# Designs tried in a protein design chat: VHH binders against o14958. Part 24

Target 1, 349 residues: o14958
Amino acid sequence: LNFPTYDGKDRVVSLSEKNFKQVLKKYDLLCLYYHEPVSSDKVTQKQFQLKEIVLELVAQVLEHKAIGFVMVDAKKEAKLAKKLGFDEEGSLYILKGDRTIEFDGEFAADVLVEFLLDLIEDPVEIISSKLEVQAFERIEDYIKLIGFFKSEDSEYYKAFEEAAEHFQPYIKFFATFDKGVAKKLSLKMNEVDFYEPFMDEPIAIPNKPYTEEELVEFVKEHQRPTLRRLRPEEMFETWEDDLNGIHIVAFAEKSDPDGYEFLEILKQVARDNTDNPDLSILWIDPDDFPLLVAYWEKTFKIDLFRPQIGVVNVTDADSVWMEIPDDDDLPTAEELEDWIEDVLSGKIN
Key: E = the ipSAE of ESMFold2; O = the ipSAE of OpenDDE; V2 = 0.75 times the mean of E and O plus 0.25 times the DockQ between their complexes.

## First folded at step 9 (VHH; framework vhh_7aqx_2)

Design U02 (at its last look DockQ between E and O 0.72; V2 from the best seeds 0.00; counts 0 for: pae E 3.7 > 2)
Fold by OpenDDE, look of step 9:
Parts: sequence; C-alpha cells; structure tokens
Structure U02 (fold): chain B 349 residues (1-349), chain A 124 residues (1-124)
Amino acid sequence: as target 1 above (349 residues)
Amino acid sequence: QVQLQESGGGLVQAGGSLRLSCTTSGFKLYRYAFSWFRQAPGEEREFVGAISWSGGSTDYADSVKGRFTISRDNAKNTFYLQMNSLKTEDTAVYYCAASKYRYFDYTPSEYDYWGQGTQVTVSS
C-alpha cells in the first residue's frame, strides 16, 4: 500500500468526559486508542507521537469513510476509561455499532487501514453465484465457515450472523440462500461447515440447527489450526496463543519458489496430523512483515531468504531451528514430521 | 425485543446476603454495559453499581462499596448483584439497566433499557 504523507491535519480527537457521548453516538465505527499517560520523558513522548501519527495517517487515508478516530489518556480520563471499560493501556479498540473489538495486531498504518476496511464489511458474505463459490474455495489460509439457510430472515441465519460478529474480521463467515450453491458445497439446510486453514475437507458442525452460542463455542474450540498463517492484524493475539509455552514457527516466502515448495510440504504435514491437538504450526511469510524480517533474523539467527522451521520459546525467544543445508533439497514431509515429533516429545527444545 | 428481568429479591435480615440476577433477552450482554440501580420509597433512583461491556471494569456507589459485587455470565445472558452484609438502608426496589453505548454511567438517564425491578427488604 502506498501511503500518503501526513498532510498536517489532525483528525484524531482526544476523548474526554465532555465529548465522549457525542463521539460514541456520532460514529458507527470508532477507532479508539487507549493510551498510557504521556510523561515528560522524551522517549515516551516520541513513542506516543509515533502511535499518534499512525492513527493520523489511517484517519487521513480513510477520511471518506465514516470512521472516527479517538484517543483516551488513561490517567487524564481515568473515570471515562472506567466507564468505557477499557482496562488495558496501549490497546486499540474498534467500536463497530454495538460491538467492541480489540485490535491486537501490528500497530501500523497499512495494517490498520486494511483491518478497518475489512471490518466495515458485513460480517457474513453472501454467496449466490458460481464465481463466488470459486472465490470462497480459493480461500485457504483463513478459517472460514459457510452456512446454508432458508433466507436472510431465518432465525438460524441471524444466529450465524451474530456468531460471525464475534470473529470478524479474523474468521470469515459465508452464507448462501441458494439451493444450487448449497448443493455444490454439499450443504444441507441450516448446516454450517467449518474449514480449517489449508485443509481440503470441511467439518460439518454437529447438531444443526445452531444457536449463536453453539457456533461461537465451536469456533473457539477449533480456532487453533494445525497450520495457520501469521497475520499482521492479529500477530500478537496469535503469538499469545502458544501451546505449552512454545510455537513451532515456519518461515516461508510464498512468492519464492523454495518457499512455496516448503509451504506445500508443510501443508501436507499439517494435513496428515490434523488429529493431533497438540500440533499447531505458525507459518510466517516474511513478505507480510517486511519490517520485522531483520529483527527475526537477528533474534533467531536465521536466514529468512530461505525457508526455516523452528521451535520458539515465547517467554525468552529462545529457539531451535531445523538444519536445512543449503546444498540439499528441502526437507521431505517425513523429515519435517519427524522433526516436529521430536519437538513435541521434548527431544528438541 | 430487548428485555431485562430481575430476580432474587426478597426479605433478608440485616447482615444477610442476597444475590440478584438480571436476565437479558433480545440482545447480547457483551455489547452492553450494565448497572444496578435501586429506589427506596420516596427516594430517587440511585446508582448501586455497574459493570462494563467486557466485564473488566466495575464501579460501585460508596454506600455499597466492599459489600456488593457485580458479575456477569455471558453464556447465561445474566449479570448479577451479590449483596453481602445487607443493611436496613439497602431496602429498595432494585433495577437492572443496560446501556447500548458501551459505557456505564451513574445517572439513570444514560441507560436505554430497564428491568421491572425486584424488591429487596432488609429487616432489622
């Protein structure tokens, strides 16, 4: 994304007891930065300014969207913060209608813009054509759900829509009211299929029809895929979702032939091990995180120009990586699987 | 239709405890801030306590602070007012209220939905 330079116009508003009601009522979509008090310390001030400018840029880019941007000083507006229920300083919250979404991704203008643009969309995408079905099927790196319902007025669809709101935009919800589409997707009335990333076959959620709670519960129980792609918009949340204090991390650049091949092997390994609840591989495409590449290389002492797979301790960032010789072919699925087993067994840590 | 329904009220001796429940329908708890108010005969409706949309923030009137606690159970669409060490002065009709703007406030006018109330009587 090509971002404009800051035009000097302040668009981010400080939220206070005086204006918060008006602001909250004015905007159907509100981006709220709940920030720590800004001290007189130059470093702290600079850090704050950097965050502020990101928000300003986002606001500038999205100026034509009906999105409000506000900041709340945790100290100056402590009472307001309490009223609003924002408890974690440094957090960015998105208020959409009556929903509140905590953003736990990279605090970057491009990421936020994309995130907000996605969030502006309806929580459920309706599929009504073959082309749209194809588009749906091409989505492999997201958790996605698809449901067949009688109509948009169906109570079950409404439940589905409500459920979708819990996960937007991180999990994609799709629905169809078209019998033909349903047939193509092998959906029965009120059935919802759950697609794990990179898996070929969906899981039909049991015990249709579903309530919102049932759907939400199911998704929450299944929201840790065997293989998942790290995304900037949820990178911190994903990272916090470790298993036993570790992440199995695979770096692969999809746009690179070797990376692509490695990823395909990784997908195969994941597919073969989907029944293992203790296995969750985090795929990181360096291209998604250009600013972090150098940091990762330094931290993990790896070359991200090549595919890498390793185990990372989330507490101290200690890591062990699979040795992949430069002169050799990429690891086979079997080799990767063996390595992963060694990691899971504690042999490699 | 959005509805709030209080329950759990009754007669209790001073020093006793009650747990009030507010069951909601027609809307999701996680989208709203909730509060408890009470009104004694001849008195104005007064703030008792509140809980934020996330449940992470609570506030209480000074008169009940340390004695009353508010919690919520989203799965049950219910939020609660645990009242301990009840006093005769706590005698009132207790109302639950919801704010659709995610913030709780101390004034009744800031709330969009109200329950019918439940009577709490604390005897000496």
Scores: ipSAE 0.321, ipTM 0.712, lowest interface PAE 1.5, mean pLDDT 92
Fold by ESMFold2, look of step 9:
Structure U02 (fold): chain B 349 residues (1-349), chain A 124 residues (1-124)
Amino acid sequence: as target 1 above (349 residues)
Amino acid sequence: QVQLQESGGGLVQAGGSLRLSCTTSGFKLYRYAFSWFRQAPGEEREFVGAISWSGGSTDYADSVKGRFTISRDNAKNTFYLQMNSLKTEDTAVYYCAASKYRYFDYTPSEYDYWGQGTQVTVSS
């Protein structure tokens, strides 16, 4: 929570036909806000000013990094917008080298800072020691991939690195060139393992070696894990990714003893049901979204100071929540599985 | 190595239509903006039209606006120019061009990759 106060110094550049080539060539990483024309409407002007302040604060926090911050007015610079190929007004685009990434998360300074810091890293993290293997193994709440390759010059490593660029920074890609590391992870040459969050075993991606396209397609087909954590940097994309018009939503505060215990029960249920393609539980840690707690409590009519699980209709936000007594008796994995079966069969709506 | 090859040129009567194709190799189409240029004998290459890296934005020279349409097919690595209501003034060698920058431009000097060209001849 320790963000500085905006100091009032202008760091965000307005792009025009005159300066855009120089600015685009100056930075390898550019955060670009393609904004709607600012109308005379009081509400719209305030909303724009808030987003502009967020960008200025992010630019202030990251001023020591080689990151440019720019704006393009969709009407005033319509000719420039055509040349740049930005087609959705109000969107934030990140240009990294020859890649264009549309940001689909909360327009907030802390979220953007962490997102941009993740993007300045290499798309693939190299693991070369036992300690690094242990650090890799401790990551359980992300989708992650790891492969073993001959060297950085391998065409198969290059295909893997290009695939990683498609998903950076949302999905973690790792590689090793060390035979000892590969042996410890039971990886064969040119093999890639895919780790679903919270699962005991990875999936060996079939038909090695792979093209970039094959890796990208596999990852896209497996982005709906049985248990997934909602994250601020991709919250809108995740929420739009429903199953049959619903989300099964679980609130569990990881830092709270009851929340921790409930999360462990959710993990067990997910592990026991990972073969069910109709089950995907969205785990929300309220600590990740302090400004939304009151909104969710009001909208869903629930108490987030204790664990909750329910089903939410994506079109009208109607919801039904499992009854969990406040006498500290959490449901067993079996009781939770029974409730989930009732939801999936349509007995609960 | 990056390569561009045009096809689909030929002789057509005024008022007719042609579709030019630009087949690409060594490109990931989603990373490049593409443009068509044309050159009549004794003249400089002139901008005809462009399509953005996303495919969502196009622009055209005033002389062809409303008659020409640019499209792309990423699965076939191919970039198209549909030319309708052709005029004798459209007679030229047509070139497909790409820049190593992610934006399109109206000036030929901004482009690093060019096809060999395809002749379009519009008879009266």
Scores: ipSAE 0.261, ipTM 0.718, lowest interface PAE 3.7, mean pLDDT 86
ESMFold2 (binder alone), look of step 9: mean pLDDT 82; pTM 0.844

Design U03 (at its last look DockQ between E and O 0.79; V2 from the best seeds 0.00; counts 0 for: pae E 4.6 > 2)
Fold by OpenDDE, look of step 9:
Structure U03 (fold): chain B 349 residues (1-349), chain A 124 residues (1-124)
Amino acid sequence: as target 1 above (349 residues)
Amino acid sequence: QVQLQESGGGLVQAGGSLRLSCTTSGFKLSRYAFSWFRQAPGEEREFVGAISWSKGSTDYADSVKGRFTISRDNAKNTFYLQMNSLKTEDTAVYYCAASKYRYFDYTPSEYDYWGQGTQVTVSS
């Protein structure tokens, strides 16, 4: 996305007790930055300005959309913040209808724009054609669900739709009312299938039909894939979802032949070990994080021009990486699996 | 139809504890802000405490702060008012209320739905 230069127009509004009710009623989608007080300190001021300008740019880019952008000063509007339930300064919240989504990703204009664009879409995508089925099947790096329902008026579909709102846009929800599509996907009436990233076969959620709560609970219980792609829009949330204080991290550039090959091997390893609840591999495509590449290389002392896999301590960023010689082939699935086992057993840490 | 129903009220001695429950139906707890109010005979309905729709932030009236705690269980569609160290002054009909907006308020008129109330009597 090419971002325009800031045109000087302030589009982000300070939310206060005077205007908050009006603002909340006005916008079906509201982006809200809950920020700490801005002190007279130049550094803090600059930091705030940087955040503000990002929001302004996003607002500018999305001006044609019915999205509101507001900021709440934690100190000046302490009472309001409490009323609104904001507890963590520095947080960005998206209010969509009666739902609230906490954004825990990279605070960048491009990321936010894309995130918001995805969010303004319907939480459930309806599949009604073979072409759309193919498109659905091509999605491999998201958790995705698909359900077959009698109609849009079905109470079970409504429940499904409500469930989808809990996870939008991070998890993709699909539905069909078409018998042919359902047959192709081997779906029974009111059945919902859950697809783990990079897995070949879905899991049919047990005990159909489902309530919203049942669906939400199921997804929450299964939202940590064996292999998952780190995304800018949820990078911090994902990082906080460590297992036993560590992340197994794999860097691979999908657009690079070696990266692609490595990723395929990694997928195989994940598939072979998908029954292990203690295994979760975080795949990071450097292309998704161009501004962090240098930082990671420096921090982890690795070359991200090559595929890498390592274990990272989330507390102190200490890491151990698998040795992959330059003059050697990429590790085999067996070698990766052995390495991972050593990590999980504590032999490598 | 949105409904709220209080339970757990009764007679308790000063210094005792009660736990009130507000069971909800017809809506999802996660979409609403909830509050407890109380009304003593001859008095106006007053704010007791609230819990937000988001992360469950709470606020309490000064008179009950430190003694009362509000929580919610989304799975049970119920939110609670734990009342400890009860005083005779806490005697009132307790009401739960829900706001469809993303905020709670200290004013009863700002709430959209109300329970029927449950009597709490604290004896000396």
Scores: ipSAE 0.063, ipTM 0.586, lowest interface PAE 2.2, mean pLDDT 92
Fold by ESMFold2, look of step 9:
Structure U03 (fold): chain B 349 residues (1-349), chain A 124 residues (1-124)
Amino acid sequence: as target 1 above (349 residues)
Amino acid sequence: QVQLQESGGGLVQAGGSLRLSCTTSGFKLSRYAFSWFRQAPGEEREFVGAISWSKGSTDYADSVKGRFTISRDNAKNTFYLQMNSLKTEDTAVYYCAASKYRYFDYTPSEYDYWGQGTQVTVSS
């Protein structure tokens, strides 16, 4: 997405106890920056001004959407912050109806615009045609769910929709009311299938029909897929979701022929090892993080021009990377599995 | 459809402790702000404390700060008021209340849903 030049109009409102009820009632969706006190320190003040400009640009791009953009000063409005439930300074919160969503992604205009556009959509996408089934099936790099229900008025559809709201926009929820679509997907009435990224077959969620709580619990229990893509909009939350203080990290640029091939090998390894609860590979496409490429190359001492796989310690960024000789083809699935076994057994730290 | 119900009130000697529970139904607990209020004989209802959607976001009236603690158990749809170092002026009917909004307020008129109340009596 190409961004216009900021036009200089103030669209981001400073919230206070005086105006917050009016502002919260005006918008279905509020993007709220709960910021540190405005400091006299020149460096901190410039960093705040840059974030404010990002928010103003996002507000400009989305000005024809019913989205409000607001700021709350943590010191000046400490009482308001308590009322709203904010407890972490520097955080960006999205208020959608009566829900509060903490944004744990990169504070960048393009990331925020896409995140907010995903949030203004309905939490469940309705599939009603063969073409839409094909589009659904092509989505491989997300956790996705699909259910078959009698109608939008079904109490089971409503439970599904409420569960979807809990995970929006990170997990994709789909539904159909069309018997033809249900037949193509082998869905029974009130049945929900859960698709793990890159797997051949979905899991039919057991014990239909479901409550909202049962669906939410199932999804939470399956949030650590064997292979998952790091996304800018949840980067920090994903990083905190480690195994024993480490991440197995694979760099593969999907648009590059070698990266594409390496990703296909990773998918095969993931499919063959999905029963291993100790294995979760974090795939990073460098194209998703152009500003971090140089930082990663320096920190990890690797060349992201070519595919890489390694293990990273979450706390100190210490890392070990698989040796891939320059004169060899990419590792086979078996070679990757052997390396992974060495990591999981502790031979590689 | 929507219900709040207090329990755990009773007679306690000054300096003692008591734990109140507010059991809810029809609420998505993580989406509402909940408050405790109390009403002494002949007085208006007054704010005791509140808990928001976030894990640790609580606030208390000055008269109970440091003595009372609010907590919640989302799995049980229940809020708690732990009252320690009770004083005779804590004698009141205690109410739990919920707003339709995710933010709390100090004013009883800003709340849409109320429990029936539970009597707490602190004797010398």
Scores: ipSAE 0.220, ipTM 0.704, lowest interface PAE 4.6, mean pLDDT 86
ESMFold2 (binder alone), look of step 9: mean pLDDT 84; pTM 0.867

Design U04 (at its last look DockQ between E and O 0.02; V2 from the best seeds 0.00; counts 0 for: pae E 14.8 > 2, placed apart)
Fold by OpenDDE, look of step 9:
Structure U04 (fold): chain B 349 residues (1-349), chain A 124 residues (1-124)
Amino acid sequence: as target 1 above (349 residues)
Amino acid sequence: QVQLQESGGGLVQAGGSLRLSCTTSGFKLSRYAFSWFRQAPGEEREFVGAISWSGGYTDYADSVKGRFTISRDNAKNTFYLQMNSLKTEDTAVYYCAASKYRYFDYTPSEYDYWGQGTQVTVSS
């Protein structure tokens, strides 16, 4: 994504007791940076300015959208911050209608732009055509749900829509009111199917019809896939979602033939082990994180020009990686499974 | 449809305690700031206490500070007003309110949704 240069126009507004009501009423979508006090220290000032510039660039790119951008100084506006319920300095919050979303991803202009654009969309995408069904089916690296409902006025659809708001934009919700589409997707009335990333078959959520709470609960219980793709927009949140203090991490470039092949093997392994609740593999495509590649290579002492799989300790970043010879073929599914088993058993740590 | 419903009111002797509940439907607690207000006969509706959308901050009117406590249970879609050391002056209809703008305010006009109220009577 090509970003324009900053045009020098300030679009990010400082939120204060004087203007916060007006601002909050003005914008249905508001990006709010709750930042720590800016000291007189040059380093801290520079860091703050860098964050501000990112927001300004985002604001510039999205100028044609009805999105507000504001900053709240935690010290200067302490009372306001409390009233607004912001407790964690340094956090970016997205206010969309009555929703508050904490952004816990890469604080980069391109990431934020995409994230906000996704949030502008309705929380539920309606599928009404074959083409849209195909598009839906092509989504493999997101958790996605699809429900069949009588109409948009259905109380069950409303519940579904409300549930979707809890997870937007990280989890994708789809719905159809079309019998043909439903038939194609093998959906019954008021049924909601849950698709785990990279899995071939969905899970029909039990005990239809569903309340919002039931849907939300189900998704929360199933929101850690056996295999998931790390995304910049949620990278920190995902990383914090470790199992027993570790992450099994797989680096693979999907655009690279070897990476692609490795991913296919990895997907197979995940599918074969999807019933293991203790298994969660984090796939990282280096192409998604160009600025972190060097850091990861240095930190983990690996070559990210090649597929890699390893176990990382989240506390101290200590890691052990599977040996993949350069002159040999990629690991087989069996070899990967064995390695993973060794990791899960504690043999590899 | 967003709904708030108060419960737990009643008659209590001075010095006693009551726990009011506000059960919400149609939305998640985490999306809203919530407050308790009360209105005595012939008086204006007054702020009692509030809790932020995150639940991390609470504030109280001076008249109830140290005696009343607000808490929330997101799993139950309910927030509470624990009233201790009740006084006759605490007699009023108690209302729960929600702000869709995620901030609580001390004035009733800033709130979007209201419960029907629950009567609290403190006898001498």
Scores: ipSAE 0.028, ipTM 0.466, lowest interface PAE 2.9, mean pLDDT 92
Fold by ESMFold2, look of step 9:
Structure U04 (fold): chain B 349 residues (1-349), chain A 124 residues (1-124)
Amino acid sequence: as target 1 above (349 residues)
Amino acid sequence: QVQLQESGGGLVQAGGSLRLSCTTSGFKLSRYAFSWFRQAPGEEREFVGAISWSGGYTDYADSVKGRFTISRDNAKNTFYLQMNSLKTEDTAVYYCAASKYRYFDYTPSEYDYWGQGTQVTVSS
């Protein structure tokens, strides 16, 4: 993503009781920063200015989209914040129609631009050709769903679309109305398949056809895959979603030969253990988080120039890491499975 | 498949009014933002105005603000451009367009579905 130099033009509006109705009416999508009061301390003022500049840059990049960018001061506009239902100071909220979405990702221009662009797209992508099926199949690192329906007018497609809106933009929903595509994917009428990341085979969602509520509940029940990639746009939500107060964390740089090999070993371990509800491995590609590499190396006392796997305690960031000597090959899938068993049984903490 | 068709164009005197209609088929009108664009001879298509998928928000080019009004009727699969206080500078071919997003955009390149256009000629 290539960002221009900020041109200095103000595009982010401070909301107040005087202007909020007009601003809310003007835009169907608002990016709203609900910020803590800014003290006279120069350090905190500078930190706020940095976030304001990020928002101004995002607004500049997206100036041709009908997206509003606004700020609400939690103290000066406390009455407005209560009226609009905000409860966490320092948070970004996205107002899309009558939905309020709390943004739980990295406060960075490229992350926000991609998140907002995904939110203005249709919640369901239609697949109508063999070439589009091949593109769908190449997506391996996301949760994705695909359904076969009679038409856009189908009550079952509408339920699917409404479920997709609930998870937009984090989970990819696809549909086809084409019998040839459905045959290629072995989809029956009104059937929906759920794809867990990195798995060879989907799960056919049981008991078709479905209501919106049944689809939403199924997806929520299956949001903790055996292997998942940490993404900048949802990193805080993923970090809070622990299992028994820990994360099993694996660093593997996909673009590096050793990282690529280690990731392939992790995929095999995940495939062989996908029925274990106690196992969820969080894969971090250091290339996705260039500004956090030094922080992680210091915090965890590890070197990210090579693959690493460890256990991190969510509450205090204590960690223990599998020993991978410089002069040895990468661990085998069996060695990883043994280490993981020791972690899950409590032999390693 | 998806179709848009404009109607209501014609010759009108300066200061007069016209109402353009855009009839849609193959669309879920409630899912799409719609816009009007216009193109005078020898010029690029220019944004005239847009209405959000919800119908609650509209925006207009400065040159037509206060004179033109966009509305939609989802039951009839139609949206409208009411053009009042017409000027000779409003002479153009008017196009309706649908966004592939729920939200409107100001640039023609973000619209994949276009009508054939209807001529509006404003004479003095």
Scores: ipSAE 0.000, ipTM 0.236, lowest interface PAE 14.8, mean pLDDT 83
ESMFold2 (binder alone), look of step 9: mean pLDDT 82; pTM 0.852

Design U05 (at its last look DockQ between E and O 0.01; V2 from the best seeds 0.00; counts 0 for: pae E 5.1 > 2, placed apart)
Fold by OpenDDE, look of step 9:
Structure U05 (fold): chain B 349 residues (1-349), chain A 124 residues (1-124)
Amino acid sequence: as target 1 above (349 residues)
Amino acid sequence: QVQLQESGGGLVQAGGSLRLSCTTSGFKLSRYAFSWFRQAPGEEREFVGAISWSGGSTDYADSVKGRFTISRDNAKNTFYLQMNSLKTEDTAVYYCAADKYRYFDYTPSEYDYWGQGTQVTVSS
């Protein structure tokens, strides 16, 4: 994304109990920075200004969207904060309808823009054409669900839609009312299929039709994929989702031929081991995190110009990485799998 | 309410050691990078060291590298600055800081929260 320079127009406003209702009515989404009082300290003031500038830039870029940008002083607006369930100062919240979503990603303008653009969409995307089916099928790096329902007025669809709201925008929900589309996707009436990232075949959620709660529960139970892509918009949350204090991390640049090939091998390994609940590989594309590349190289003592896979301890950042020769040969699926098994068995830690 | 509180400062002779603590409250520790800064009289606040949000990876200013060590105890919501082989030049007010939504930074203005500081005086 090409960002314009700040045009000097203030678009971020202070939110108060007094103007809250009016502001909320004006926008489909409200991006809210919940902050502590800004002290007279110059450093603190500068820090606050930097956050504000990011929001201003995002506001500028998204000016054509019905998205409001506001700041809330935790002290001045304590009642409002309490009412809205704000629990941590310094947090960015998005209000969408009756939902409050806490942003837990990189506080960067580009990340926020993309995040908000995704969030402003309906929680369920309706598929009604072959082209849209193809688009759906091309999505491989998200958890996605698709359901076939009788109509938009179906109680089961409504439940599905409500469930989708719990996971937007991190998990993608799709629905169709079209028999042809359903047939193509091998969906039965009221069936919902769950697609794990990078897996070819979906899981039909058992015991259709579903309530909202059933869907939410199922997704929560299955929301840790065997292979998942780290995303800037949720990087903190994803990282916190370690297994037994470790992450198996794979660095691969998809846009690089070697990275791409490595990723394909990694996908194969994941597919072959998708039934192992103890396996979760975190794929990081360095291109998604240009500012962190140097940090990771330093921290892990690896070269991210080439594919890497390792195990990282989340407590002390200690890590062990698979030795990959500098020759033209990438590890085979078998070699990767063996290495992963060694990691999981504790042989490598 | 987010709070950072430094402790452990004091007077120490050159060559001595101190351990500073920064106790945190009001936020999830795992989502923050933490850093130590120091400010000597008449000087700008300078980066001392940091520990990343992703674990225990650390970085230090060249002036303290090999002498200072930062560690974190998530269970205690506390991170530490172990200062060994202290020098008179290390005399300063030491501040702990927390950085949300990012990895650790070297610039003070990038950090979201600050402690009140603790005085460290190293005598000759």
Scores: ipSAE 0.479, ipTM 0.772, lowest interface PAE 1.1, mean pLDDT 92
Fold by ESMFold2, look of step 9:
Structure U05 (fold): chain B 349 residues (1-349), chain A 124 residues (1-124)
Amino acid sequence: as target 1 above (349 residues)
Amino acid sequence: QVQLQESGGGLVQAGGSLRLSCTTSGFKLSRYAFSWFRQAPGEEREFVGAISWSGGSTDYADSVKGRFTISRDNAKNTFYLQMNSLKTEDTAVYYCAADKYRYFDYTPSEYDYWGQGTQVTVSS
């Protein structure tokens, strides 16, 4: 999405104890930046100004939506911050109704606009037709859930909807009330299927019907799939979810023929190894992160527009990368599995 | 179907301790701030203390600071007020309250949901 030039109008409101109740009541959706005190240091002032401009641009792009944009200075408004219950300075929070959602992604205008647009939607998408089933089935790179319920008045649908609110917008929840749709998806009444990214078959969540708590617990236990796509809107949360101090990271540009082929090999490896709880591969498409390409290439000493797979130590960002020569065929699934086994056993670190 | 129920009140000697409980139903604990208020005979309800929606921020009236502690138990849907070093001036009916917004406030009129209260009597 191509953004206009910032027009210079102030749309982001600074919250204070005087105005916060008015602002919180005015908007059903608030984008709130809880920022560190602005120091006299020129570097930190510039970095804050850049973030402020990003928020103003997002507010401009979304000015036709009923979304408020606000800032809270952690020092100047320390008492207000205490009342609001925010503890982590520098965080961006989305207040939707009575929910508080932390934005854990890249602080960029296009990323934030898409994140906010996802949040204005209902937490559960209803599927009622064959075309909608086909659209649902085409989604392969997200965690998604789908349930079959008697109606929107079902206590089990309501529990499902409440569970969906817990994970919005990061995990996609779908429901159907149509028996034909349920038959096409092999769903039993009050059954919920959990789809791990890139897998052939879903997991039927055991012990139907479910409470909200049972659904939330199941999803929390299954948020680390064997192969997952790193997304700009949740990149910091995903990066913090390491295995034994490391991440296995694969760079594959989906729009490039070699990147596409490498991704297909990664999918095969993931399917063949889905029962290994110690394996979770982070797939990064460099096209999703244009602002980070140079940083990663310099830090990891790799070419991001060629297929790459490596292991990264989360504490010091030290890394080791599998050698994939330009003039050779891509590794087979078996060759990649052997390399992964060496990483997981500690032979490569 | 929002309900708050206090328990744990009673008679205690000055210098003693007492723990009040507020059992909740119909609340999603991560979405509400909760507060304790008290009312002595002939007085208006006054703020005692509060806990934020995140559970990471608390605040207390100056008169109880250092003696009273608010905590919560998500598994039991219960908030607590631990009262130590009790004084005769702590004698009051104690109320738990919840706000429909996720921030706490010091003013009783800002709260939508109230328990029925529990009597605490501190004898000298």
Scores: ipSAE 0.178, ipTM 0.662, lowest interface PAE 5.1, mean pLDDT 86
ESMFold2 (binder alone), look of step 9: mean pLDDT 80; pTM 0.826

